# Ledger of designs, part 14: VH-VL binders against q9nrl2r1430to1533

Target 1, 104 residues: q9nrl2r1430to1533
Amino acid sequence: GGVHELSAFEQLVVELVRHDDSWPFLKLVSKIQVPDYYDIIKKPIALNIIREKVNKCEYKLASEFIDDIELMFSNCFEYNPRNTSEAKAGTRLQAFFHIQAQKL
Short names: E, the ipSAE of ESMFold2; O, the ipSAE of OpenDDE; V2, 0.75 times the mean of E and O plus 0.25 times the DockQ between their complexes.

## First folded at step 4 (VH-VL)

Design k18 (framework fv_ustekinumab)
Fold by ESMFold2-Fast, scan of step 4:
Structure k18 (fold): chain C 104 residues (1-104), chain A 122 residues (1-122), chain B 107 residues (1-107)
Amino acid sequence: as target 1 above (104 residues)
Amino acid sequence: EVQLVQSGAEVKKPGESLKISCKGSGYSFTDYWLGWVRQMPGKGLDWIGIIYPWDSETRYSPSFQGQVTMSVDKSITTAYLQWNSLKASDTAMYYCARGWSYDSSGLYFDYWGQGTLVTVSS
Amino acid sequence: DIQMTQSPSSLSASVGDRVTITCRASQDISNYLAWYQQKPEKAPKSLIYAASTLQSGVPSRFSGSGSGTDFTLTISSLQPEDFATYYCQQYDSYPYTFGQGTKLEIK
């Protein structure tokens, strides 16, 4: 009954989730709040889905994990105009991710 | 394996408060939405709402907005449904269920708790 | 709110029969439709999501089809354990709504 060790990918996802700029990325974009999102974004993803994939050991290579995180940011910038709070949060969180990912 | 275990049956009087629970195990509790569904005796299923355990974001059915409160305690992987003042019309079976959608913005419920029977009578 | 109408409200069938249950949405819900089975005094069990995708562990005699507004659940060869109430649920928009249920009874 003790504390369990976390994988490097899970530790990084937890750090992303705890970041102040994670709010647009925590869970899938709501179709109710953003009705046209799923007409534009064909490969939706969010931090909760990525964390689930980490927990199920679905990432065989660090590059696969990084690709999913980058897809998440790419979707943000594709849907949201550059001067929106979402896009600005994404820019800052992506920069944070790039620094942390160098340790992988 | 995924399991949702709900608290036991409750017998209450109108005006009393009540808090029922749903404990998740066998999965990452904070990565899945948790929903509540009501089934009145002899009736069909009524969606109450959903809560995301990581940040406690809630979405309520308009019929239940202000009638109940959903909450979570991440440290014990438990979700709660609470009434401040019960009515006889709250008599029903209450189910919790895990919500997931990989490709869509909507949630289907893949695993269900066994249900909590709430009886409110004078 | 999106209204879900199931047909029939009840049906009687024999073991080995092919059974079809229909669900109609009041507006286009694409494929955001799930089917649940509920046995007497038990919690619902997930059968199908995304209109046609079987939940893991569900027997292959169950199948779902449809898109837009019209959906069907088919049981190709009814077994004794299949006598239950079946519910459809749309998850395209809030509030999520269930059909009224179809009770499948022994003939």
Scores: ipSAE 0.006, ipTM 0.635, lowest interface PAE 10.3, mean pLDDT 87

Design k19 (framework fv_ustekinumab)
Fold by ESMFold2-Fast, scan of step 4:
Structure k19 (fold): chain C 104 residues (1-104), chain A 122 residues (1-122), chain B 107 residues (1-107)
Amino acid sequence: as target 1 above (104 residues)
Amino acid sequence: EVQLVQSGAEVKKPGESLKISCKGSGYSFTSYWLGWVRQMPGKGLDWIGIIYPDDSDTRYSPSFQGQVTMSVDKSITTAYLQWNSLKASDTAMYYCARGWLYDSSGLYFDYWGQGTLVTVSS
Amino acid sequence: DIQMTQSPSSLSASVGDRVTITCRASQDISNYLAWYQQKPEKAPKSLIYAASTLQSGVPSRFSGSGSGTDFTLTISSLQPEDFATYYCQQYDSYPYTFGQGTKLEIK
C-alpha cells in the first residue's frame, strides 16, 4: 500500500542488490548461457524485475513482495545443486533477506 | 506510459558512417533488454540483436555480428545502433523494441519504436 | 538455428470471417512463440506471447494456440482494422527468428 510500505520495499531491494551474494539474482538467467534453465524453471524472476514491480506499485501487500523474493530463491535451489556457487550465494542471501524482512 | 522514440530518417552514401538512436521513457531503462530489428523494403523482420542497458551485455544475430555495433548511454536512457561503413544493402527500416523476459522463457518484444528509415545509395 | 515458416504467405478475407494463420517451427520450441501485427507503414505491435497469452489491450477476437512445432493465430470475426501483415517469432533458442509474414487483405 502506502508511501511508507513502498519505501520499505525499495530499501530492501536495494540492500539485496548491494549484497555480495546477489550476483546470481541481478537479472534473469541467460537462455543462451544456460539453455535448460527455462525447461526446469517455469516462473523465472530476478531482482531487476522485482524492483520494477516495486516502482510500478504492483505489490499491494508485503506478503506478495515476500512471495516473489522467496520464488527467486526457490528457483535457485531447484535448478542449482547444493554445492554450487549459485546455491551457496542463494543460501547466504536468503538468510540476509529473512533478517531484513522482519522490518516489513 | 512506455515509449521508445527513434531518431529521424537518414540518407547516406556507401562508405559513410552512421549512428541512429532510440530513447526510452516511462519505464526503468536499465531493467529491460533493448532489441534492434531490420526490415528491408518490402521484406519481413530480421532480428539484429539485443543489449542490456545496465551492463551493456550484447547478443548479436550471427548475420549481423561485426556488421553493426549496439551501445547505450544510461544517463540519457538512449540506445544506439552504429555502422562504421554503410553499404547499399543496409537500406532498410530499423526498429528498436523493448524486450521482456518477465514470466516467460526467452525474449519477446512488447513495445516498439516508430522506426528509423536508412537509405544508402550512390 | 530454428526456421519459422508461415502459411499462407497471403490471404484475402471478408469482414466478419474467421481467419486462421499457421506458423511452423523446424524443431520443438514448446510455447516460446510470439505473434506481431504490422499495419502498412507502421511499426509492429505485440499481439500474443507464450503462444496463447494476449498482450494487454489486444481485442479478444485474437487468439493463439499450439505447442511444439505447430502454432495458429485466429481472428474470430475479422474487422477492417485487422488488415495487416502478421509475423510469428520463436524465442526458445538463439538466434531468435521470425516467420516470413502473412499478408491479410480484406476484400
Scores: ipSAE 0.007, ipTM 0.581, lowest interface PAE 11.5, mean pLDDT 86

Design k2 (framework fv_ustekinumab)
Fold by ESMFold2-Fast, scan of step 4:
Order: structure tokens, then C-alpha cells, then sequence
Structure k2 (fold): chain C 104 residues (1-104), chain A 122 residues (1-122), chain B 107 residues (1-107)
């Protein structure tokens, strides 16, 4: 973890946020709208939380950053059936992430 | 550093419109909820509602639904609370606060603005 | 709406005292409870979330406990800067409601 790597994490998060398929991932799933979500998903995370961690320099290794992004996708696929718009968006955004993460 | 800076005190007459502001800086404005809280003189805190600046999704307390409007302008990282027609009962201190889910399934306020005093009298 | 009731409404204490403030929810809110401190003429300051987790920068003399319907804020050794009004807030369900506040006054 140097300044250059932290800049790379911020750039990647910005690209993810701007992607058309980011909508299920921008903020935590609403407990009120989806009451059983937090019974199933024990480690909720979203792009706003990951970006905050980047800004606070909480990622010491690129692998820690990648793990949090992968956790976000894992949660999506665990909760949402494969035929949902959420799961489809997650599949496309995860593919985009894997391509971009090769630069880390 | 994270800062929420609110607009200055307002003195208004009943029936007038008003729009007060809360400007965020030092963080990604579109990635955090922003809440509004009312405190009438000598009274406790009343939760008005929250807005997510990324998509302008709002959630109002039923007692404030239709009484005020929350909005944002992402280009200047500013949130607004607006009245179309003020009442004397709107006299209060209004706080904005940043909402965060980090270690919880629920939303709590971590940073607060300094407050905007609104006085409505004839 | 979930009603939040604080006890006492006010209390007088001396520097060095152990102070306890309670908050009761009208229904089970698990641990979705926050505590805020408000000094005269100032904005509220976040103290505790998730019933017991201290906000960064808050002195360790502050602690929170409880789950379900009954919650407690404790100040283990009161300091001069701690004289303020304290509010609990549930964030289990909308609308998020505050208690009426407990005013901590110098004896």
C-alpha cells in the first residue's frame, strides 16, 4: 500500500459507481423494503462503504480491497435468484470488475 | 475533513416560502444518506426524513410528509429543505446530518451540520 | 410509530460521579439504537450506535448497553464537559424516533 495503489482503488470504485449496472450496489439493501435480507446476509457491504474505506486508507493490501468487492457480488448472488435483474446486473458488473482489477 | 455547512438564520412571515441548504464537503456526497432533524425551541429532536443524493430517493416521517420537500443538487454537493407556505409552528432549529450504515443494518447519523434557525412570526 | 421513553427527564450530578440514563422502546428494536449528546446552543454529536459501539473519538468513559426494549447509557466518571442533554434514537423502522431527552445538570 502506497499512494499510487490508493489512487488506483479510488479510480476503480468511481468506474464501478458510474457503470449502468451499479444500481443494486450503490447503497446497502433496505431492511424495510427487503425484510429478510439481513437474516440471510451477515456481512452486508456496498460501494459507498468500500469507497469510504478507500478514502480512510483502511485497505493495506490490494487483496483486501478485492475481497470486499467480491463479498459485495457474493452477497448479491446468495440473496438474489439468478433470473432477477439484480443478479444479472451483478454478473455484468463483476465481469467488468475482473477486467479492471487486472491493473491492480 | 467531513463538513456539513448549513445556510444562515432566516426570519419569515406566515405564508412565505423558504429553502434552506446543507452543503457537504470532504466526502463523496452521492454515497451517503442525508437526514433532516427539527428541534423546536426548548424541545427535543424530531426526525424529518432522509434523502439519498445519488438517486434522490426520499423517506419522510409521516408527520412531515407534504409539509416539507427534501431535494439535492449533486453538482454543488448541496441538499435542501423547502417549505411552500411557512407556519408559525415551523419555528425551530433545523439540522442536517450525514447518514451511514457502516457497521449496522440501520441508518445512524455520524456528522451533523451546525443548524439553521428558522423563525416564523408576524 | 415506535415510542422512545427516556428516564430520568433530568438529573443533577457532580464531577466524578457515575451517571446512568435509560431508554425504553415501545417494541423490540434489537440493537438498532443510537445515543447523541447535545450541549447548549450546539448541534448534536453522535456518541454510540448499535446500542454499544462508540463513535470514533468518543471518550471511553461513555458506554452503552441493552438489547430489545431496554437500553442504558453510562458515564463512568463524569467530567465538566459532559453536562449536556442526551438523546436516544431507534433506527429499526421508519420513522426513526428520538426519546424526549435527559438533561444532565451540575449539582
Amino acid sequence: as target 1 above (104 residues)
Amino acid sequence: EVQLVQSGAEVKKPGESLKISCKGSGYSFTDYWLGWVRQMPGKGLDWIGIIYPGDSETRYSPSFQGQVTMSVDKSITTAYLQWNSLKASDTAMYYCARGWYYDSEGLYFDYWGQGTLVTVSS
Amino acid sequence: DIQMTQSPSSLSASVGDRVTITCRASQDISNYLAWYQQKPEKAPKSLIYAASTLQSGVPSRFSGSGSGTDFTLTISSLQPEDFATYYCQQYDSYPYTFGQGTKLEIK
Scores: ipSAE 0.017, ipTM 0.628, lowest interface PAE 6.6, mean pLDDT 88

Design k20 (framework fv_ustekinumab)
Fold by ESMFold2-Fast, scan of step 4:
Structure k20 (fold): chain C 104 residues (1-104), chain A 122 residues (1-122), chain B 107 residues (1-107)
Amino acid sequence: as target 1 above (104 residues)
Amino acid sequence: EVQLVQSGAEVKKPGESLKISCKGSGYSFDSYWLGWVRQMPGKGLDWIGIIYPGDSETRYSPSFQGQVTMSVDKSITTAYLQWNSLKASDTAMYYCARGWLYDSSGYYFDYWGQGTLVTVSS
Amino acid sequence: DIQMTQSPSSLSASVGDRVTITCRASQDISNYLAWYQQKPEKAPKSLIYAASTLQSGVPSRFSGSGSGTDFTLTISSLQPEDFATYYCQQYDSYPYTFGQGTKLEIK
């Protein structure tokens, strides 16, 4: 069918979602599996929320989009100890993001 | 336009298997949770569970754990609810619904399918 | 499990009336409460989420209030199309639970 051309933000979010290290970031952390998460993290966010904001044209500036992605990584590093698989995935995905974000 | 289109009504006998479907369109299917809700004739809404199509993670209500199976096929943006062996007590309307969260830690259902009526009788 | 209790179970009203429906949670759910409208033989429709945020496209005569354990849905001036069953739902904890419903019918 007739598809809408992807925006630069949508293309970048799709690349992040497809990355091997995206698994901790695809959707919001579960309150049941991680009961103390929302006591520590006050502004939860995930790639699915960011993608929705892109689709609703809620980012007027590239800096607003970048801020939400950086918030996602900041939350990861605040909650997860440095040597966890989550923190390691976050470190690698953040490096990938910084390279791709140069295109914005 | 966001749409959830469910499969048609089913009439089955106790002991038979059944798989009903819910096809999503007009949104990023992989990015939203999808829930299933039962409504027995003349009664209220009863939450079955939710599935995240992006990785197939499921969360079941304890009352439905082991009674039904939720699954998805991302290639056709379709979710499924399946019974291995139906009982007369499974007679109900079954709704699928999209789960949405913006800036909080839980999901409410913002769009609903039209429902699939399942009748199980001898 | 969190129990959701609605009051009243049914009420009769006339067009133009102000209608209030209440919902009580058995424990604190903050503002993680949604309201749904279901007309006979139709799927539920989302009205309100986060206790007080109106779903896009829902008329402004609908409003929600409350936090913690006590919540209300108000219809400021009842219209003919508002006769339906209304359900609250908590989404603070699994399993998600619905109230038993409040049937709003014509006097």
Scores: ipSAE 0.014, ipTM 0.668, lowest interface PAE 7.6, mean pLDDT 88

Design k21 (framework fv_iluzanebart)
Fold by ESMFold2-Fast, scan of step 4:
Structure k21 (fold): chain C 104 residues (1-104), chain A 122 residues (1-122), chain B 107 residues (1-107)
Amino acid sequence: as target 1 above (104 residues)
Amino acid sequence: EVQLVQSGAEVKKPGESLKISCKGSGYSFTDYWIGWVRQMPGKGLEWMGIIYPGDSETRYSPSFQGQVTISADKSISTAYLQWSSLKASDTAMYFCARGWLYDSSGLYFDYWGQGTLVTVSS
Amino acid sequence: EIVMTQSPATLSVSPGERATLSCRASQSVSNYLAWFQQKPGQAPRLLIYDASTRATGIPARFSGSGSGTEFTLTISSLQPEDFAVYYCQQYDSYPYTFGQGTKVDIK
């Protein structure tokens, strides 16, 4: 595998996945574990879905990729009260994302 | 090319332990669920359980809870199905399958391993 | 758990004819239903997901329809390679459950 085979979006998603605070965002929230989640959150998304979209070349603009990442954080803060471990992880990961996005 | 490659056929006696494997390649192993399905001779398909290798979350079908252990080693892109003590009634074909989570926590299984035949007889 | 019932158990059809297979759920599964084909000695192959969406590489002669509790798989102009067992599977609720299968056999 060469370095030029990885897109900037793929590299950023990999960095987010590897971050200690990625645990609430790795996959879609389970309806079985959190039954009211999908009553509140109408546009669910997670890092594995975003990574799949990157791999299928579904993002035409960098802004579309950034919008999906921001939607993921927005959903976290909408569902989870500010003092939860989920919201705290989201706050730290979002700050990390904003720093990494400067490289885009 | 997405592939799931399962370990070879096993012939065991009742009371023996067994661990079979399913190795994924051609995709990001930690981004997809892996499910295990039993098919007894001449019978249909039964879900046993699923695992998300990225965080090791597992879900078992009630009829298989406590009967088997599902695990994964993400460093080698391999999922496992394990019995502590086999019974003759465990004689079956065992399939692994890759699952994709879509919107409201429903997931469908798009790629399947070739199957591992397990025969348990005295 | 949601029980999936398929009918008929065996469907005898001549090559070139249309086959219609039914799957019924004991509770609504919305459109979270998949159809699989299994040939003797082989692993199941995904044909249809989300009740009506063909999986990659699946010929247009396979089509799915239905929502809620009643679902149909249709195979137009059966080919020799289509003689197999077909399973429906719901993925609305865990545990995921399969129907017992419909065998499509030569008449």
Scores: ipSAE 0.143, ipTM 0.757, lowest interface PAE 4.8, mean pLDDT 88

Design k22 (framework fv_iluzanebart; at its last look DockQ between E and O 0.91; V2 from the best seeds 0.78)
Fold by ESMFold2, look of step 5:
Structure k22 (fold): chain C 104 residues (1-104), chain A 122 residues (1-122), chain B 107 residues (1-107)
Amino acid sequence: as target 1 above (104 residues)
Amino acid sequence: EVQLVQSGAEVKKPGESLKISCKGSGYSFTDYWIGWVRQMPGKGLEWMGIIYPGDSETRYSPSFQGQVTISADKSISTAYLQWSSLKASDTAMYFCARGWYYDSEGLYFDYWGQGTLVTVSS
Amino acid sequence: EIVMTQSPATLSVSPGERATLSCRASQSVSDYLAWFQQKPGQAPRLLIYGASTRATGIPARFSGSGSGTEFTLTISSLQPEDFAVYYCQQYDNWPYTFGQGTKVDIK
């Protein structure tokens, strides 16, 4: 993407990080705390990685950026049972993302 | 330009407290891990612990658990290493370093501070 | 805790010669292996991460290889500025651990 899209990506990731339900997604899941996570999740990603990819202009298309954000939520729902705090936070943050992504 | 700038050398006596700092600039401070490394005079390198400044999650090497406190103040992009009561054996060079993911949680450390020499003698 | 063992402890070589440094892990660390150079009075400098990827600004004479438990750093033609201590470090499992270092000095 162009300068306009990169600014929009940056603004969107900043809004996601500031959201109260971002806490499961700020950084990669700890292998020590969750030993089996990386046996199940093969494409790990988190907001800090996405933000760095925006900063380094690694997204060429808006769809690539959206795909990484959606992968982040998909990983959360794949690993976490539906009634966990993590999955509930993911549901709320994903809903917020979909509203904000209308601007892309 | 990514920089980690550490506080100046310290000369202390056993039993005194100390807090040394590592200020990051040129990158998003809250998105990267900061680790602390000890190097005793004439010896090799030892990881002490790491912190994620974005949420203050901290991990200590078992050898340093309870001996030091690692903290961060994200509002001023600064990480800290702190002793409540120094010992002569704490005499060493202390480095901070910035950590990033290789392909999963494992962190490689790409930028290092210049080091802070701490001398503890009676 | 994963123990990293470097050999030799000291390597005496002449400028222009090839230096080969070994690092062994007590358990597999896959390719989660870094090499650092430390000159007297300086902070460590990252040379290699991922066992074989050169960090930004590192000359091509430095190359890394290996995976699992055995790793090698090669300096293909030693320059005067390469005489230093070299550390390997695993970052597969916490706590991260360094080898004890290999000192490369002038013969």
Scores: ipSAE 0.623, ipTM 0.892, lowest interface PAE 1.7, mean pLDDT 93
Fold by ESMFold2-Fast, scan of step 4:
Structure k22 (fold): chain C 104 residues (1-104), chain A 122 residues (1-122), chain B 107 residues (1-107)
Amino acid sequence: as target 1 above (104 residues)
Amino acid sequence: EVQLVQSGAEVKKPGESLKISCKGSGYSFTDYWIGWVRQMPGKGLEWMGIIYPGDSETRYSPSFQGQVTISADKSISTAYLQWSSLKASDTAMYFCARGWYYDSEGLYFDYWGQGTLVTVSS
Amino acid sequence: EIVMTQSPATLSVSPGERATLSCRASQSVSDYLAWFQQKPGQAPRLLIYGASTRATGIPARFSGSGSGTEFTLTISSLQPEDFAVYYCQQYDNWPYTFGQGTKVDIK
């Protein structure tokens, strides 16, 4: 990865964070608030973790960045039933991500 | 470069209210936890509580629950520690610190503010 | 809450000597253990986290070891700027708790 790719990843993460539907994804799920989450989800991730990885140049390829974002959505849909506010937010944010990812 | 800058020293009377601040710069303020630590004169360090500025989630140490309020204003990258009514026993140095994930359950605090000295006397 | 106990309370060493500081947890904290340095009038400075990982910018003479309930901070070839109070802190369980500190003095 190049400097322009890293800038593009940062811009995209910022746009995701600012989206109204980002609230379930801002930070790692609390075990105190959701005790069974980490029994079900084995590869937890969140937007702040992804942004930190971008800033530390840990993504070598755009596909690695995209995979982490998709993992975040996959975790959401695995844990949360389809009719929950979390799953609905995830569906809308994922659609927004797919449109923005065309810029990558 | 990452910096946490705290408000200046305060001299107050018992019963007065106070709000001190901690301004972050050089990083994405809303992506990191901010914690508050008390150090009474000549004593060690005590965790008071932590806040995630991105969504305002707070956790208080049991000894400080109901004694103080922790808040943040993400538009100006600033966290706050507030007392509605100060006591003489609140005389201490107060530090803010930035927290990051060691894992989903544990945070380590890598950058610290310079401290705010609060003196409460009659 | 988890109680952290440091020993000794004061450690007197000469410059160039090795200093060894101990920290004990009242129950297992795995490797959720950090070490901080504090000089008079200054904020604490993170030295070690995860029991043994050196924080950014911390000199190689600082090393941490241990797991579970017994932890050690070692300062090899102590420098004049290393005379300070050192705190251990567990972050395994909330509330996070500090030890009472070990003061490292000259001579």
Scores: ipSAE 0.577, ipTM 0.889, lowest interface PAE 1.8, mean pLDDT 93
Fold by OpenDDE, look of step 5:
Structure k22 (fold): chain C 104 residues (1-104), chain A 122 residues (1-122), chain B 107 residues (1-107)
Amino acid sequence: as target 1 above (104 residues)
Amino acid sequence: EVQLVQSGAEVKKPGESLKISCKGSGYSFTDYWIGWVRQMPGKGLEWMGIIYPGDSETRYSPSFQGQVTISADKSISTAYLQWSSLKASDTAMYFCARGWYYDSEGLYFDYWGQGTLVTVSS
Amino acid sequence: EIVMTQSPATLSVSPGERATLSCRASQSVSDYLAWFQQKPGQAPRLLIYGASTRATGIPARFSGSGSGTEFTLTISSLQPEDFAVYYCQQYDNWPYTFGQGTKVDIK
């Protein structure tokens, strides 16, 4: 049921955060460090925001949760060239996510 | 319930060091920013700086850069504001506050500590 | 830094009356504008963020409007507990900055 799904979402977020490649995704990109980021990315999101949404029970469906995670990766790949550390980290983390998401 | 509880009032002399604290509870401490605000007696509010406990990213207002140190210990959900050498002009109320995102990286601060009064006099 | 200017410095109103507070930014802050209430001996309390969104638990009599450089906080019917100092604050650019405050006192 819903409670069990919430627990699954919580656990998955914990695992994502603890992953070595989570560093680009822990919080929103700095406007100071990347002044043009929000001119390009229109739906910014990060793991802390996703966790907040989980804690507030804003995800009613697993698909909604997955969509936000995928958006997070999509944003990374949209802004960062393939050869960047961020994109490489994102690629690895996304692969991990896809494996873990099979449990949902 | 979200709460920020600050350490007690301090009475110090010029030249002394001081470290005050702000403990968060009722939420994921590492996911939210913590800010420090100064309010001198009878005056308005001034941002000193902010810290993200999750990775310890810290930003100082120019007026406070090099004047204070902001830090956090996420293992005990506590943020700190410290001085190496207090001045009489540091006499003020100091507030910590929890920051969250609005649309982008812009932060609004929705929960505040009760404040810590610091008095520095000879 | 962005300078926030509030007016008037003091606003005297009677209970039940409408109070209108102004806040001006030296440059556009879009809608990254918050309003705070502070009573003597207390911490500031968030009233409005995003220029017009009431924080959780804030009474409907408080409303915010504006964008860019001009903002307004309105208290539709002042209650006894509303006499306090009000601050606007921009969070469009670091360092974040407060206005100097407007004191709302009893007429």
Scores: ipSAE 0.862, ipTM 0.947, lowest interface PAE 0.5, mean pLDDT 96
ESMFold2 (binder alone), look of step 5: mean pLDDT 94; pTM 0.956

Design k23 (framework fv_ustekinumab)
Fold by ESMFold2-Fast, scan of step 4:
Structure k23 (fold): chain C 104 residues (1-104), chain A 124 residues (1-124), chain B 107 residues (1-107)
Amino acid sequence: as target 1 above (104 residues)
Amino acid sequence: EVQLVQSGAEVKKPGESLKISCKGSGYSFTDYWLGWVRQMPGKGLDWIGIIYPGDSETRYSPSFQGQVTMSVDKSITTAYLQWNSLKASDTAMYYCARGWLYDSSGYPLYFDYWGQGTLVTVSS
Amino acid sequence: DIQMTQSPSSLSASVGDRVTITCRASQDISNYLAWYQQKPEKAPKSLIYAASTLQSGVPSRFSGSGSGTDFTLTISSLQPEDFATYYCQQYDSYPYTFGQGTKLEIK
């Protein structure tokens, strides 16, 4: 069964990466450019980290995969004020994710 | 298997332009940083800079800022290092290397796979 | 910029020897240190990251230790294929900086 599960997670991450609103989530926030980010965000994550975990077969359950994606959005909303382009992109991408995640 | 394949050796004269390439395969090209490192003949390693192919974000060493340009073509999974006007002091081996994060601190942390190198010789 | 100093600049050893190479940072870099091996006319190869974590496929005779400013690379029971130049690199701060290299030569 594991081959089909990995394909589903990979497809979902690819869909997220291709979305116009993925730009704040492609890679980890740079500590050098945003020094206070890691003082506020205790469990940082990004799409490239999640994709690497999928490729290394680190998700045993769909719930673990979903938890990492939701953590990514939660971090976005915790750090970025609602009126920012980052928060707005996160809101739209999260809605898209919830629709796609119904396949899991 | 992760591979970075670089373009062949170049022999140029001062003032000429040059663009060398590094093609990635066996991994998701847009999910990893790509770095460039110079090694002058008989000398050690010198960091040039890094580029993230997914969004083309660049970070240059201050010593190389304005001297070279890093770019990528995602459609052919290839990164480039370019000079507008070569100098004799640019004579060196140039390596590309894939960069990955050790942890969640937000750095493109270390280079895990390296290309074979491109020898650039600039002489009059 | 953070200066990385390696010692010694070169050393001679015999197959079967235990070899230690040191690397010192001019300021605290926590554990953000990598080690690379470079054989003549070859590209560098990643050995260790995070001061002590071995890269996949690297023999267990290689080990790294240290934190803060002082780091060591140890090769237990040196093999013929281990004669090379070794470089440390800090990735705590931009610009990334390498040590000057330690050339390991056959005695």
Scores: ipSAE 0.090, ipTM 0.747, lowest interface PAE 5.5, mean pLDDT 88

Design k24 (framework fv_ustekinumab)
Fold by ESMFold2-Fast, scan of step 4:
Structure k24 (fold): chain C 104 residues (1-104), chain A 121 residues (1-121), chain B 107 residues (1-107)
Amino acid sequence: as target 1 above (104 residues)
Amino acid sequence: EVQLVQSGAEVKKPGESLKISCKGSGYSFTDYWLGWVRQMPGKGLDWIGIIYPGDSETRYSPSFQGQVTMSVDKSITTAYLQWNSLKASDTAMYYCARGWLYDEGLYFDYWGQGTLVTVSS
Amino acid sequence: DIQMTQSPSSLSASVGDRVTITCRASQDISNYLAWYQQKPEKAPKSLIYAASTLQSGVPSRFSGSGSGTDFTLTISSLQPEDFATYYCQQYDSYPYTFGQGTKLEIK
């Protein structure tokens, strides 16, 4: 059904991964480095998980894909104070995502 | 298809250096952790460590920290396990495996065929 | 470190039998448990993750259950190709640890 959309999702995830501000989002936050993260964030997600879901054709609607990307940013802003490098990277990457998502 | 292909068997003497390889194909190499597991002859599985090819982050089992070095070459989708000076006690089968990290836990979904390392004088 | 203990260390069974292998963690690991099958002279094969989720391509006669500290792997009707060593692995906390293995052999 949505073969065209699946290709678009893969392209968008690749662009996000390549972005200079993707470093906080490439993989799940380390429980060793940030022990309280998983006590606060109940639905952890990262770009590698989203890319795997795209490759397994788990997104049936563009809104489901967009929701997972937005959850990733929401988690970042919930955990990280606004003045952190993580929050600043998240703000810039989210703006980039909103521009790219207009193509979906 | 997802495939991990390891380098061939090695026969070495104590004190020699060795570097074995694990080449991934059929998936995005930089999106998965890669783990190394030792199996001594007739024994069970023993976790060595994991490396994330996307940024080269490593996590070693405390018993293997300082004994071996894990590295990757993203351009050829290959991971390496290296010894500077082999000991007879390093004689074992070494497996690489692709790891899926879920909520900071990691399980292995695909395994290489193994590299037999024999160290004897 | 979390210690993983499997029971029994070995068992003998016949084709068609229902087989249950147990794995115990020294502390609560929720459902962060995987099961692996290793046939003689072969690499391990992933069977189950998250205590009960079958890996793609694994026959439905295999099932996993449990949470917390006590886990089981069940083979509902043993086939000739199922004679192997089975390992559990916890992935709740670092370092990730394996059980000692359960060798399933023909009676």
Scores: ipSAE 0.029, ipTM 0.711, lowest interface PAE 7.3, mean pLDDT 88

